# Miniprotein binders against q9bqp7, part 191

Target 1, 240 residues: q9bqp7
Amino acid sequence: VPQNWFPIFNPERSDKPNASDPSVPLKIPLQRNVIPSVTRVLQQTMTKQQVFLLERWKQRMILELGEDGFKEYTSNVFLQGKRFHEALESILSPQETLKERDENLLKSGYIESVQHILKDVSGVRALESAVQHETLNYIGLLDCVAEYQGKLCVIDWKTSEKPKPFIQSTFDNPLQVVAYMGAMNHDTNYSFQVQCGLIVVAYKDGSPAHPHFMDAELCSQYWTKWLLRLEEYTEKKKNQ
Short names: E, the ipSAE of ESMFold2; O, the ipSAE of OpenDDE; V2, 0.75 times the mean of E and O plus 0.25 times the DockQ between their complexes.

## First folded at step 15 (miniprotein)

Design wg3 (at its last look DockQ between E and O 0.67; V2 from the best seeds 0.00; counts 0 for: pae O 2.0 > 1.5)
Fold by OpenDDE base, look of step 15:
Structure wg3 (fold): chain B 240 residues (1-240), chain A 100 residues (1-100)
Amino acid sequence: as target 1 above (240 residues)
Amino acid sequence: SPERLEEIIRKLEEAVKLFEEGKIEEAKKILEEVLRELEELRKITDDPYVLRLLEMAELLAEFALDAAKRGDLEEAIQLLKWAIEYLEWAVEEVKKLEEK
């Protein structure tokens, strides 16, 4: 049980999305402060076992691809992910920003992969927007806040070359999503609350993306795990 | 700068040697210094890929320091070698970015 329990949901905020579709998604810039990011907290609280597993995977890939090949692979994966996020931001942004769309960014297997998900996405409220949890003292940059099948969600877009049909296969992504939710729900820059999360795993080959929907109950479960990771991080930093 | 990363790599290599020689306390001091330097570098790094590489190196170096504190020098050395690899990649990436 977390020592410093804090609710994921803010009882002072209305659960009802104000029916007015915000004409423009929020894009709050990330302020580089002494405050740790969600990604930093998650990374620095990885277990030794997780690190060893990752490094073993790396070594295996190096044996298969060579060192230079693996470097290239890693760079390409990163670049593809970045381009995918840029493309999605462009797609989900209001039409006035569409004139500067690099058509080349839209021609990807990943974009093809998420088309069926995008059909169910509406009411975009935030894109690439910073969130800060003032009490728990962490920050993050969320990908998207929008309605998915009529439910307001924090949406996190991921790229994968391998099928990830189960939410459990997404590693710490559920923790990241709920961390963003909790921060947003308590960030004064946002007037609304989210109760659901969505992880979308897009595939390079254009095969249908896997949506991993997280209802309020599942979000609450992962929130507890997030709080434990945050406490671990805080303790680690006090001892440094 | 690539030079700053290369200096950190040299320090980590020295730490590895010190661990191999059984000079645990000296190696730990170097690691603590390296961790401070990596933190400073991360704060000024804007490239997301370089930043990720630095974060991995930092994490591995932290685990190495913890291993050393527990007296597991073999684990510490292994972790530092992995950290060095990530930093070498970071050097290469920074060089590529400076050529653009």
Scores: ipSAE 0.297, ipTM 0.671, lowest interface PAE 2.0, mean pLDDT 88
Fold by ESMFold2, look of step 15:
Structure wg3 (fold): chain B 240 residues (1-240), chain A 100 residues (1-100)
Amino acid sequence: as target 1 above (240 residues)
Amino acid sequence: SPERLEEIIRKLEEAVKLFEEGKIEEAKKILEEVLRELEELRKITDDPYVLRLLEMAELLAEFALDAAKRGDLEEAIQLLKWAIEYLEWAVEEVKKLEEK
């Protein structure tokens, strides 16, 4: 168990939607500060073996594509992921909030891939919104908080094709979700909490996306693993 | 700036040479300096793609310092060469941003 355990849920907050809640999703601005982000914690606690495997894969791709081709491929995959998140924010926001968005942003296989998931999403409470855990000292930028099939979730959108140099294990995807959840549940900018998570993996060719629902018990189990990763990061940076 | 990154690259290249010459404590001191400089640079880097490249170089340099502390110089050298590759990639990306 982590040395400095802290609960993921806040019993002083409701996880049930209030019909009088604002209709405009929250978008708390992310400000630069000295505390680490969730993604930095996860990236900086990669094992040496994971990094060696990544470097071997990188060299094979360079043999196939050439160095410039590999870098272009990696840059394009990174950009496609960014565009995917921007498109989802646009789709899930009122038009008045995003009326200056590029219409071509909405045309991609990834957006086609998630259409069946979006039909089950309602009650959007937050989009691309900052969270901060003041006690545990980490920040994040969550993708979405909304109801999925009637359950209020932190929703994380993932593309199936990722730039390999920045790859985190599939195990880390749930850690990212619960880290955002724990921060949001204890962030004074939010008046509610969330006890469930959803990871949606979208495909470039438009094939139906895969949803991975996380109930409260599963979130609690991953929360413990997140706390261990955060502790590892803190000890590592303390000794530099 | 690309000049700042190029200076860090030269320091890492010096550390590699020192490891090859068996001057382990001198190389470790350079690595500790580079890690501090990477942290400072990361805090002022706004582009998320460049930031990811810097973070990979930071991680690899940290693994190299650990390897050097264990006396595994071949591993330390390999890890530093990979860190240099990420920093060279970051220089290219920064120059692209400045040309726009």
Scores: ipSAE 0.719, ipTM 0.889, lowest interface PAE 1.0, mean pLDDT 85
ESMFold2 (binder alone), look of step 15: mean pLDDT 88; pTM 0.877

Design wg4 (at its last look DockQ between E and O 0.64; V2 from the best seeds 0.73)
Fold by OpenDDE base, look of step 15:
Structure wg4 (fold): chain B 240 residues (1-240), chain A 104 residues (1-104)
Amino acid sequence: as target 1 above (240 residues)
Amino acid sequence: DLEEKIRRLEEIIRKLEEAVKLFEEGKIEEAKKILEEVLRELEELIKETDDPYVLQLLDMAELLAEFALDAAKRGDLEEAIQLLKWAIEYLEWAVEEVKKLEEK
């Protein structure tokens, strides 16, 4: 059980966004302070076993690709992910921002992969927007807040070369999503609350993306795990 | 300043290489002291790093160095040395990526 319990949901916020659909999604810039990001917390709290597994994977990839080949592979994976997020931001942004669409960003298997998910996405409230949890002292940059099948969600877009049909195969992504939810629900820059999460795994070959919907109950379960990771990080950094 | 960042990374790498050597020589306490210093320097550098890809590499290096220090505290010098070698590889990679950012 977390020592520093904090709720994921804010009872003071209405589940209904009070105001008219903001014509423009929120895009709050990330202010890099001494406050750890969600991604940093998750990375720094990986277990020794996870690290050894990753390193063994790296070593295998180096044997297969060579050192330079592995560096190139990893760089390309990162770049493809970045371009995918940029393309999605462009797609989900209001039409007035469409004039700046690089058509080349839209020509990817990942974008093809998510087309069926995008059909169910509406009511975009935030895109590439910073969230801060002042009490728990962490920050993050969330990909998207929108309605998926009529439910307001924090949406996290992931790229994969391998099928991830189960939410358990998304590793710490559920923790990232609930961390963003909890921060957003208590960030004063946001007037609304989210109760659901969505992880979308897009595939390079254009095969249909896997949506992993997280209801309020599942979010609450992962929130407890997130709090434990955050406590572990906090304790680790106090001892340094 | 990206040049200063590179310099700092190279100095951290040098210190980790020294720590590896000290562990190989059985100078455990001296090596631990260097690791503790490196972890502080790396943490400060991470706070100053904005590039997400460089950050990922630095985070891995930091985590590996921390596990190396823990291994050394347990007397597992072989594990400590291996973890530090992996940390050095990530830092060398980070240097390369920072150099690419400077060229853009």
Scores: ipSAE 0.754, ipTM 0.902, lowest interface PAE 0.7, mean pLDDT 90
Fold by ESMFold2, look of step 15:
Structure wg4 (fold): chain B 240 residues (1-240), chain A 104 residues (1-104)
Amino acid sequence: as target 1 above (240 residues)
Amino acid sequence: DLEEKIRRLEEIIRKLEEAVKLFEEGKIEEAKKILEEVLRELEELIKETDDPYVLQLLDMAELLAEFALDAAKRGDLEEAIQLLKWAIEYLEWAVEEVKKLEEK
């Protein structure tokens, strides 16, 4: 149990948008400041066991691909993830009619993989938008806030192939979602809140993506784990 | 700015290589002081870095160096040396990536 518990939901805020169908999704700019991002907190609180496992995997990949081959492989995986997120922002933006500028961005197996999920997504309220939790002192950049099968969610898009040496394990994905959720629910730039999360894992070959829905109870369970990671980070930095 | 960043990264790498040698020679307190200096310098570089790929490399190097300092404080010198060698690899990789940004 964290020493300084704080609720994930804000009882003074509606969990529905003021408009039935918002015309333009929010895109709050991320500004540099001294408070940590969600991804830095999660990366900096990796265990030694996780790091040793990553290093063993890295060495085996280097043995197979060579050092330069491994670095190029990792760079390409990173680029594919970046392009995947850019394409999804374009697809979900009301300005999708400007498709001529983004056509090559939209062609990928990952985009094909999520098509069946996108059919269930509506009411997009935010895309690639900054969130800040002023009380707990952390920031993030969430991928999407939209309805999934009628429930307003923070949606996090993941590629199945990730650059493992830099990225926290997939077991941290729920922590990232709930951290964004808690920050959004207490950020004055947002007039609504969200009680659910969705993690969508897409595949490079176009196979149907796997959705992982998180209801309010599950989000609350992971929120407790996120608070512990944030406490660990904060205590680590007090000693420096 | 990028040329200065490369110089600072290369200096940090040299300091970590010196720390590894000191650990191998049994000069533990000298090596720990170098690690503390490196961690402060790396934290400042991270605050000044915007490129997300370079940041991931620097963040990993920082974590590895922190684990190495903790290992040294517990007397786990073989572990400390291994962790530092990995941190150096990430910093050398970061130098390569910063050089690519300089060419653009």
Scores: ipSAE 0.769, ipTM 0.904, lowest interface PAE 0.8, mean pLDDT 86
ESMFold2 (binder alone), look of step 15: mean pLDDT 86; pTM 0.861

Design wg5 (at its last look DockQ between E and O 0.65; V2 from the best seeds 0.00; counts 0 for: pae O 4.9 > 1.5)
Fold by OpenDDE base, look of step 15:
Structure wg5 (fold): chain B 240 residues (1-240), chain A 104 residues (1-104)
Amino acid sequence: as target 1 above (240 residues)
Amino acid sequence: DLEEKIRRLEEIIRKLEEAVKLFEEGKIEEAKKILEEVLRELEELIKETGDPYVLRLLDMAELLAEFALDAAKRGDLEEAIQLLKWAIEYLEWAVEEVKKLEEK
């Protein structure tokens, strides 16, 4: 059990979207603060075994591709991910921002992969928006808040070259999603609450993306795990 | 700003290389002291790093250096050395990525 338990859901916020559907998705800039990001907390709290497995994978890839080839591969993976998020932001943004759509960003296998998911996405509330949990002292940049199949979700878009048909195969992504949910639900910049998460794994070859829906119960379970990771991070940083 | 970051990263790399050498020489306490210094310097640099990709590389280097320090504390010098070598590789990669940002 976390020592510093905090609820993922804010009982003071009504689940009813205030009638003013903001015509424009929120885009709160990430402030450079001494506050750790969700990503940093998750990375810094990896187990020795996870790090070892990652390094073993790295070394294998270097043996296969060479050092320069591996650097190029990784740079390309990151660039493809960035372009994918930029394309999604453009797609999910209101039509007035459509004039600046780089058509080249839309011509990707990843965008093709998510088309069936995008059909079920509506009511976009936030895109590439910063969240801060003041009490738990962490920040994050969430990809999207929107309705998926009529349920308001924090949506996290992931790129993969390998199938990830199970939520367990998404590693710490569920923790990232619930961390963003918990922060948003208690961030004063947001007037609404989310109860669900969605991880979408897009594929480079254009094969149908895998949606991993997280209901309120599953979110609560991962939230407990997130709190434990945050405590571990906090203790680790106090001992440094 | 980017040139200064590169300089700081290169200095951290140098210190980690020194720590590796000290571990190889059996100078455990001296090496641990350098690692503790490096971890502080790296933490400061991480706080100043805005590029998400560079940040990921630095976070991994920090984690590996922390694990190296833990390994050294328990007397596992071979493990500590290996972890530091990996940390250095991530930092060298971070230097290259920062250089690419400067060229843009």
Scores: ipSAE 0.020, ipTM 0.431, lowest interface PAE 4.9, mean pLDDT 85
Fold by ESMFold2, look of step 15:
Structure wg5 (fold): chain B 240 residues (1-240), chain A 104 residues (1-104)
Amino acid sequence: as target 1 above (240 residues)
Amino acid sequence: DLEEKIRRLEEIIRKLEEAVKLFEEGKIEEAKKILEEVLRELEELIKETGDPYVLRLLDMAELLAEFALDAAKRGDLEEAIQLLKWAIEYLEWAVEEVKKLEEK
């Protein structure tokens, strides 16, 4: 159990945005600062066992592809994820849809994979937007805040290729979502909050993506696990 | 500027190679001191690095070096050496990626 518990939800904040006043999605710029990002906290709190498993997988890939082939594979996985997120931001932005700034971003199996999910997404409130939890001292860059089947969610888009370099387990995906949620719910740049999360796993071949919905109860369970990871990170950095 | 980052990374690699040699020679306290110095220098480089792909490589090297220092404190020298060799691989990879940024 965490030594310093903090609530994920903010009782002083409404969970219903004003739908009668349409606005462009929020995109708060990420500021460089001393406090860690969600992804750094999760990476830096990998267990030794997870690191050894990752290195074993890496050696198998190097045996199959060669060192240069493995590095190219890894670079492509990173690039595909980046392009996927950029394309989704473009698709979900009302202004970007009207301008069509880069047609090549829209042409991928991953984008095809999520099309059926996007039909259920509406009321986009934030895209690629920074969040900061000043009390708990962490930052993040969330992918999307929108309604999914009538529920306002922090939505995180994932490619399905597994394993991935530097992150060997998808068990951290829910921790990432709730960390963004907690930060957003306590960030003065946002006037509303969210109680639900959605993880969307997209496939390179265009097969229908799998949505993983997280209600408030499940989010609270993962929030406790996130707090433990953040506490571990903080203690590690104090002792260095 | 990128040339400076490459030089600093290459110096860190040389220090880690020296630490590996010292562990192999049984000079544990000297190796641990070098490792502590490298961890401080790597943290400063991480703060100065903006490219997200290079950052992932540096973060892995930092974690591996931290595990190596912990292993050395427990007396697990073979594990410490293996972890440092992996950290060096990530740093060499980071140098390659920084050179790619310079060519662009």
Scores: ipSAE 0.754, ipTM 0.896, lowest interface PAE 0.9, mean pLDDT 86
ESMFold2 (binder alone), look of step 15: mean pLDDT 86; pTM 0.856

Design wg6 (at its last fold request DockQ between E and O 0.69; V2 from the best seeds 0.75)
Fold by OpenDDE base, look of step 17:
Structure wg6 (fold): chain B 240 residues (1-240), chain A 103 residues (1-103)
Amino acid sequence: as target 1 above (240 residues)
Amino acid sequence: SERIKRLEELAKEILRLVEELRKITDDPYVLQLLDMAELLAEFALDAAKRGDLEEAEQLLKWAIEYLEWAVEEVKKLGVSPEEIERLERELEEAKRKLEELRK
């Protein structure tokens, strides 16, 4: 049980989207400060076993690709992810704010992969927007807040070369989503609350993306796990 | 033991280098590399304290590799050549120290 319990949901915020659908999605810039990001917390709280597994994988990849080849591979994976997010931001942004859509960004297998999911996405409230949890002292940059099949969600877009049909296959992604939810729900820059999460795993080959919907109950379960990770991080940093 | 102390010192030095690199870049990719270096160095420090010297050495090796990678990426981002050269020198010294400890 977390020592520092904090609720994921804010009882002071209504779940009802205030009728003023902001015509423009929020895009709060991430302020870099001494406050740890969600991604940093999750990465820094990886287990020793996980790290060894990753290093073993890395060593195998280096044997296969060479050092430079592996660096290129990882760089490309990162770049592909970045481009995918940029493309999604462009797609989900209102047409009036669409700078000249780089048509090249839209021509990806990942974008093709998520087309069926995008059909169910509406009411975009935030895109690439910073969240801060002042009490728990962490920050993050969420990908999207929108309605998915009529439910307001924090949506996290992921790229994968391998099928991830189960939410369990998404590793710490559920923790990331709930961390963003909890932060947003208590961030004064946001006037609304989210109760659901959605992880979308897009595939490079354009095969249909896997949506992993997280209801309020599942979010609450992962929130507890997130709090434990955050406490672990905090404890580690106090001892340094 | 003297060896444990030196391993701990090296781990702390790597952690210092990570922090220095964090000050000069905000690139998410570099930060990810630095996070790995930091985590590995922390694990190495813990291993050294436990007297698991082989594990500490291996973890430090991996941490240094991530730092080298981070420096290479930062170099591509157009950071001050003087700062890069300094970091490269310090990193090379860290590598040397590690090799001395493996003997």
Scores: ipSAE 0.779, ipTM 0.906, lowest interface PAE 0.6, mean pLDDT 91
Fold by ESMFold2, look of step 15:
Parts: sequence; C-alpha cells; structure tokens
Structure wg6 (fold): chain B 240 residues (1-240), chain A 103 residues (1-103)
Amino acid sequence: as target 1 above (240 residues)
Amino acid sequence: SERIKRLEELAKEILRLVEELRKITDDPYVLQLLDMAELLAEFALDAAKRGDLEEAEQLLKWAIEYLEWAVEEVKKLGVSPEEIERLERELEEAKRKLEELRK
C-alpha cells in the first residue's frame, strides 16, 4: 500500500469530451524537463533479479547472433516499433498528406495484425499526446485515446516477436496504461477523462492482434501498483 | 576497503558519463541504453557498499557495455562529434580502470 495515495479518476470530469471539443485528435507536445517519465520510472524500478534475467537473455542472443548481429537485431526491432506507432498515428489521424507520404509505413505485418481491432476503434480524441500529472510529478506520452467497442480507452500499442497471451505475465504494461490514464485525468490540457484501458499486442507475421481490455476496477487495482513504483522511484532519487 | 572506494568512484564516473551523453541527444533509442547503464551503475554502488565486490565489478562491466553501445549509436546520428570522441576516450579509461581492478 502506497504511503501517498491519490485517486486515478477525477470526479470533476466526465467520460465524454465536451461538445465544443474539436474533432481533430489532441497531440500535446512532449517537452523535455526534469519530471520523470512513466517509462523511466518503470525502468529505474526494475529489480536486480529482472536485470540479471535480461542480461542472461542478452548473452543467449549474442551467442546465437554475435554481438554485432544482436545490436542489429535490437535496432531493427526498435525501428519496427517506431514505424508501427507512426503508421497507427497516420491511419487514425485526418492528415491525408502524412498518410500518402508514409505509404511504406502502412505496409507491415504489424499493421495487418491490428486491422480487426481498428474496425472497433472510433471517436479518436488523442494521438501520441503528452500527459502530465502535476500533483504526482510525472509525465508520459500516450499512444491513443479512442473508443473501443463503445468504451473510451487509453490504448497502448505493443509489438511482439511472439504472442503474449496473458497480460499478467507482462506486469509493467498495465502500469504504463494506468499511469497515462491518471496523468491525463489530472492534466489541465484535457477537458475529459478516461476510465478504461486497452493493451493491443500486434504480431510481425500479421496474425490477429491480441487485445486486453481493462475496465475501471482493474485500472484502479493497477493504479495502486503504479503508485508503489512511483514512490519507490521518488525515494530512490531523494536519497541520492 | 580501498577496492570499495575505487569501485564507488568508477560507478560515479559512469553516472557522470551517462548524464553528459544525455546532454548530447534526446534520441529515444540512446536514452534507453543510457537508462540501463544508469541502473546498472547504481546497483554497482549498492553492491560495493555491501562489500559484494565481484557483483559490483560485473554490474560495472555491464554498465560500460551499455555506454559503449550508446556511444556507437550517437556516432551514427552524427551530432557533436568532438564531444562524443572525448566521452569515448573517457569511457575507454573507465573500462581500463575496471580491468585493472578485476586483476
């Protein structure tokens, strides 16, 4: 149980955007500052056991691919993820010139993989948009806020080389979603809030993506775990 | 005790190099490598404080490897080549100091 609890939802806000809100998705620019990002908090609070497991995995990959081969593989995975997110932003945005310029971004197995999910996505409110929690002092860059099957969600797009059938085995993914959600719900740049989350794992070979929906109760449970990680980060940096 | 001090000083030098590289670029790929180097160096400080010298040396070795990787990636970006070459030399010196401690 965190020492400094704060609610994930804002009772002063509704689930639905104000009727005066523009139809163009919000894209709040991310500004460099000293406030930690969600991903930095999660990375900096990895356990030593997780770091040793990661290094063991790296050594196995290096044995198979060589050191240069491993670095090339890692760079390509990163680039594919970047291109995937850029393509999704283009697809979900009304900007037609970006879509035409980035036609090669639209040609990937990952994009094929999410097509059935995209059919259920509507009412896009934000794309690649910064969120900041002024009270808890953290920042993030969320992928998407849109309705999924009628529910307004913070949607997080993930690439995978293999299926990830269980959300519980990827503990940090739900924390990332709820951290973005809590920040957005208390960010003055946004006039609405979101109570649900969606994690979408896409596959390189185009196999149907695996969605994981998070209702408000599940989001609240993971929010508590996020607050513990944020508290751990804060204590670590305060003692330095 | 002297080895503990030298390991702590080396970990702090690695942390300084991480921060200097962050001033050169905001490239997300490089920043992820730097975050790992930072975490490993901080674990190494903790291990040195506990007297776990072998663990501290291993953690510093991994931190240096992430920094070397980050330098390679920054060189591909072509930014601040004179400053990155200076940092590369300082990183090679840190690597030499670690090798001498492991002997």
Scores: ipSAE 0.791, ipTM 0.909, lowest interface PAE 0.7, mean pLDDT 85
ESMFold2 (binder alone), look of step 15: mean pLDDT 84; pTM 0.861
OpenDDE base, look of step 15: ipSAE 0.774; ipTM 0.903
ESMFold2, look of step 17: ipSAE 0.791; ipTM 0.909
ESMFold2 (binder alone), look of step 17: mean pLDDT 86; pTM 0.872
ESMFold2, fold request of step 21: ipSAE 0.786, 0.783, 0.786; ipTM 0.908, 0.911, 0.910
ESMFold2 (binder alone), fold request of step 21: mean pLDDT 86, 86, 85; pTM 0.874, 0.876, 0.864
OpenDDE base, fold request of step 21: ipSAE 0.741, 0.741, 0.745; ipTM 0.892, 0.892, 0.894

Design wg7 (at its last look DockQ between E and O 0.83; V2 from the best seeds 0.78)
Fold by ESMFold2, look of step 15:
Parts: C-alpha cells; structure tokens; sequence
Structure wg7 (fold): chain B 240 residues (1-240), chain A 103 residues (1-103)
C-alpha cells in the first residue's frame, strides 16, 4: 500500500464534456520543470534484472549489426515512433484540408496498421497534451483523449516490430496510461475526466494493430501499481 | 576501502555529467540515453556502497557507454560545441579512471 494513496477519479468532475466545447482538441503545452514525468518515473524504477536483460539483448544486437549498426537501428526505431505520433496527430486534428500535409508522413506501415482502430475513434478532446498532477507532483504528455467505440479513453499509441496481442506483453504501458489519466482528472487545465484507457500497438508491416481496452476497474488496479512506482522514485531521489 | 571510494566518486561524476548534458538539450532521444546512464550509475553507486566491486565496475562501464552515445547524439545536433568539448574532456577523464580501477 502506497504511503500517499490518492484516488484516480475526481468525484467533482463529469466524464461527459459539454456539447458546447470547441471542436479543436486541447493541446496544453508541456513546461519543463523539476517535477518528474511519467516516462522518467517508469524508466528510473526499472529493476536491475530488467536492465541486465536489456544489456544482454543489446550486446547480442551489436554482435549481429555492429555497434554503429545497432545505434542506427535504435535511432530509426525512435524516429519512426516520433513520425507515427506526428501522423496520428495530423489525422485526428480537425483541419480545413488534409491535402496540404506531407503525404510521406502519412504513408507508413504503422498508419496502415491502425486504420481499423481509427474507424472506431471519434470525439477527439485532446492531442499531444500536457497533464500535471498537482498533488502527487508528476507530469506527462498524453497522446490522445477520444471516444473509442463510444467510451471516452486516454489512448496511448505504441509501435512494435512484433505482434503484441495481450496487454501483459506491453511492458509498463498500462501504468503510463493510468498515470496520464489520474493527472488529467486532477489538472485544472481540463474540465472533464476520463475513466477508461486504450493501448494500441501498431506494426511496421501494416498488420492489424492490437487494441487493449482498460475499463475503470482495470485502471484502478493499475493505478495502485503506478502509485507504488511513483513512491519508489520519490524515495530514491530523496536520498540523492 | 580506497577502491570503494574511487568507484563511488566515479559514479557521482557520471551523474554530474548527465545533468550537465541535460542543460544543453531537450532532445527526447538524448534524454532517453541520459536516463539510462543515470540509472546505471545509481545502481553502480549502490553496488559500491555494498562492496560489490565487480558489479559496480560493470555498471559503470555500461553507464559510460550510454554517456558516450549521448555525447555522439548531442554532437549531431550541432549545439553548444564549446560546452560539448568541455564535457568530452571530463568524460575522457572518467574513462581513464575506470580503466585504472579495472587493473
């Protein structure tokens, strides 16, 4: 049990944005500050076993690709993820014309991979938007808040070279989603809250993406795990 | 022992270099590499405090590799070349210290 337990949902907020909200999704700017981001908390609380396994995998890849080849591969994977998020923001943004955007940005296997998911996405409320949990003191940059099959979700887009059909194979992704959700629900920049999450794993070859839906109960279970990771991070940094 | 103290001081120097590089750039890829260097150096500091000298040395070697990688990426960004050269000299000193500790 975390020492500083805090509820993920805000009873003073509606889960229904008002109908008179602007049609343009929210994009709150991320301010650089000393409080930790969600991704930093999760990375900094990796176990030693996880880090040693990562290093073993890295050395095998270096043997196969060479050191420069491995670094180039890793850089390309990161760039592809960045381009994927940029393309999705463009696709989901209500623009006057989509014809003026770079066609190469929209042409990728990852974008093909998510097409069947995008047909079920509507009511976009936020894109690439900062969240801050004022009480628990962490920040994040969420990918998307929109309805998926009629349910308002924090949606997290992930790229993968291999299929991930089960949520347990997406390392720490559920914690990331609920951390964003909790922060948004207690951030004064937002007038509504979200109770569901969605993780979408897209594939480079265009194979159909795998959606992983998280209802409110599942989100609450992962929220407890997130709070433990945040507490672990805070205790570690207190001593340094 | 003296060796434990040297390993601890090397880990702390790596952590200082990480923070200096963070002041040069907000590039997300560089920050990812720096986060790994930081975590490895913190594990190394803990291992040195426990007297796990072989583990501390391995962790410091990995931390330095991520820091070198981060410096390479910062150089590609073309920002703050004088600061980068100063940090490279400090990193070279850290590498020499680790090489002496491995003997």
Amino acid sequence: as target 1 above (240 residues)
Amino acid sequence: SERIKRLEELAKEILRLVEELRKITDDPYVLRLLDMAELLAEFALDAAKRGDLEEAEQLLKWAIEYLEWAVEEVKKLGVSPEEIERLIRKLEEAIRELEELLK
Scores: ipSAE 0.792, ipTM 0.912, lowest interface PAE 0.7, mean pLDDT 86
Fold by OpenDDE base, look of step 15:
Structure wg7 (fold): chain B 240 residues (1-240), chain A 103 residues (1-103)
Amino acid sequence: as target 1 above (240 residues)
Amino acid sequence: SERIKRLEELAKEILRLVEELRKITDDPYVLRLLDMAELLAEFALDAAKRGDLEEAEQLLKWAIEYLEWAVEEVKKLGVSPEEIERLIRKLEEAIRELEELLK
């Protein structure tokens, strides 16, 4: 049980989405603070076993690609992910705010992969927006808050070259989603509450993306795990 | 042992270098590399404290590799050459220390 328990949901916020469809999605800039990001917390609390597995994978990739080749590969993976998020932001943004759609950004297998998911996405509330949990002292940049199949979700878009048909295959992504949910639900910059999460795994080859929907119960379960990771991080940093 | 102490000191130096690099960049890619270096150095420090010298040495080697990678990426971003050069010198010292420990 977490020592510093905090609820994922804010009882002071109504579960009813305020019917005012914000005409424009929120985009709160991430402030440079000493406050750790969700990504940092998750990365810094990886187990030794996970790290060794990752390093063994890295060494195998270096043997296959060479050191420079591996660096290039990793850089390209990162860049592809970034471009995918930029393309999604462009797609999900209101037409009036659409900067000249770089048509080249839209021509990707990843964008093709998510088309069937995008059909079920509506009511975009936030895009690439910062969240801060003041009490728990962490920040994050969430990809999207929107309705998926009529349920308001924090949506996290992921790229993969390998199928991830199960939520368990998404590693710490569920923790990231609930961390963003918990922060948003208690961030004064947001007037609404989110009770669901969605992880969308997009594929480079354009094969149909896998949606991993997280209901309120599943979110609560992962929230407990997130709190434990946050406590571990906090303890590590106090001992440094 | 003196070897344990040196490994601990090297791990702490890597952690210091990570923190210094964090001050000069906000690039998300570089920050991920730095996070790995930090985590590996922390594990190395713990291994050293437990007397697992082989594990500590391996972890430090990997930590340094990530630091080198981070520095290379920071250079590509055009961050202040003078500050980077100072950090590079410290990193080179850390590498030499590790090489000495591995003999």
Scores: ipSAE 0.741, ipTM 0.888, lowest interface PAE 0.7, mean pLDDT 91
ESMFold2 (binder alone), look of step 15: mean pLDDT 86; pTM 0.862

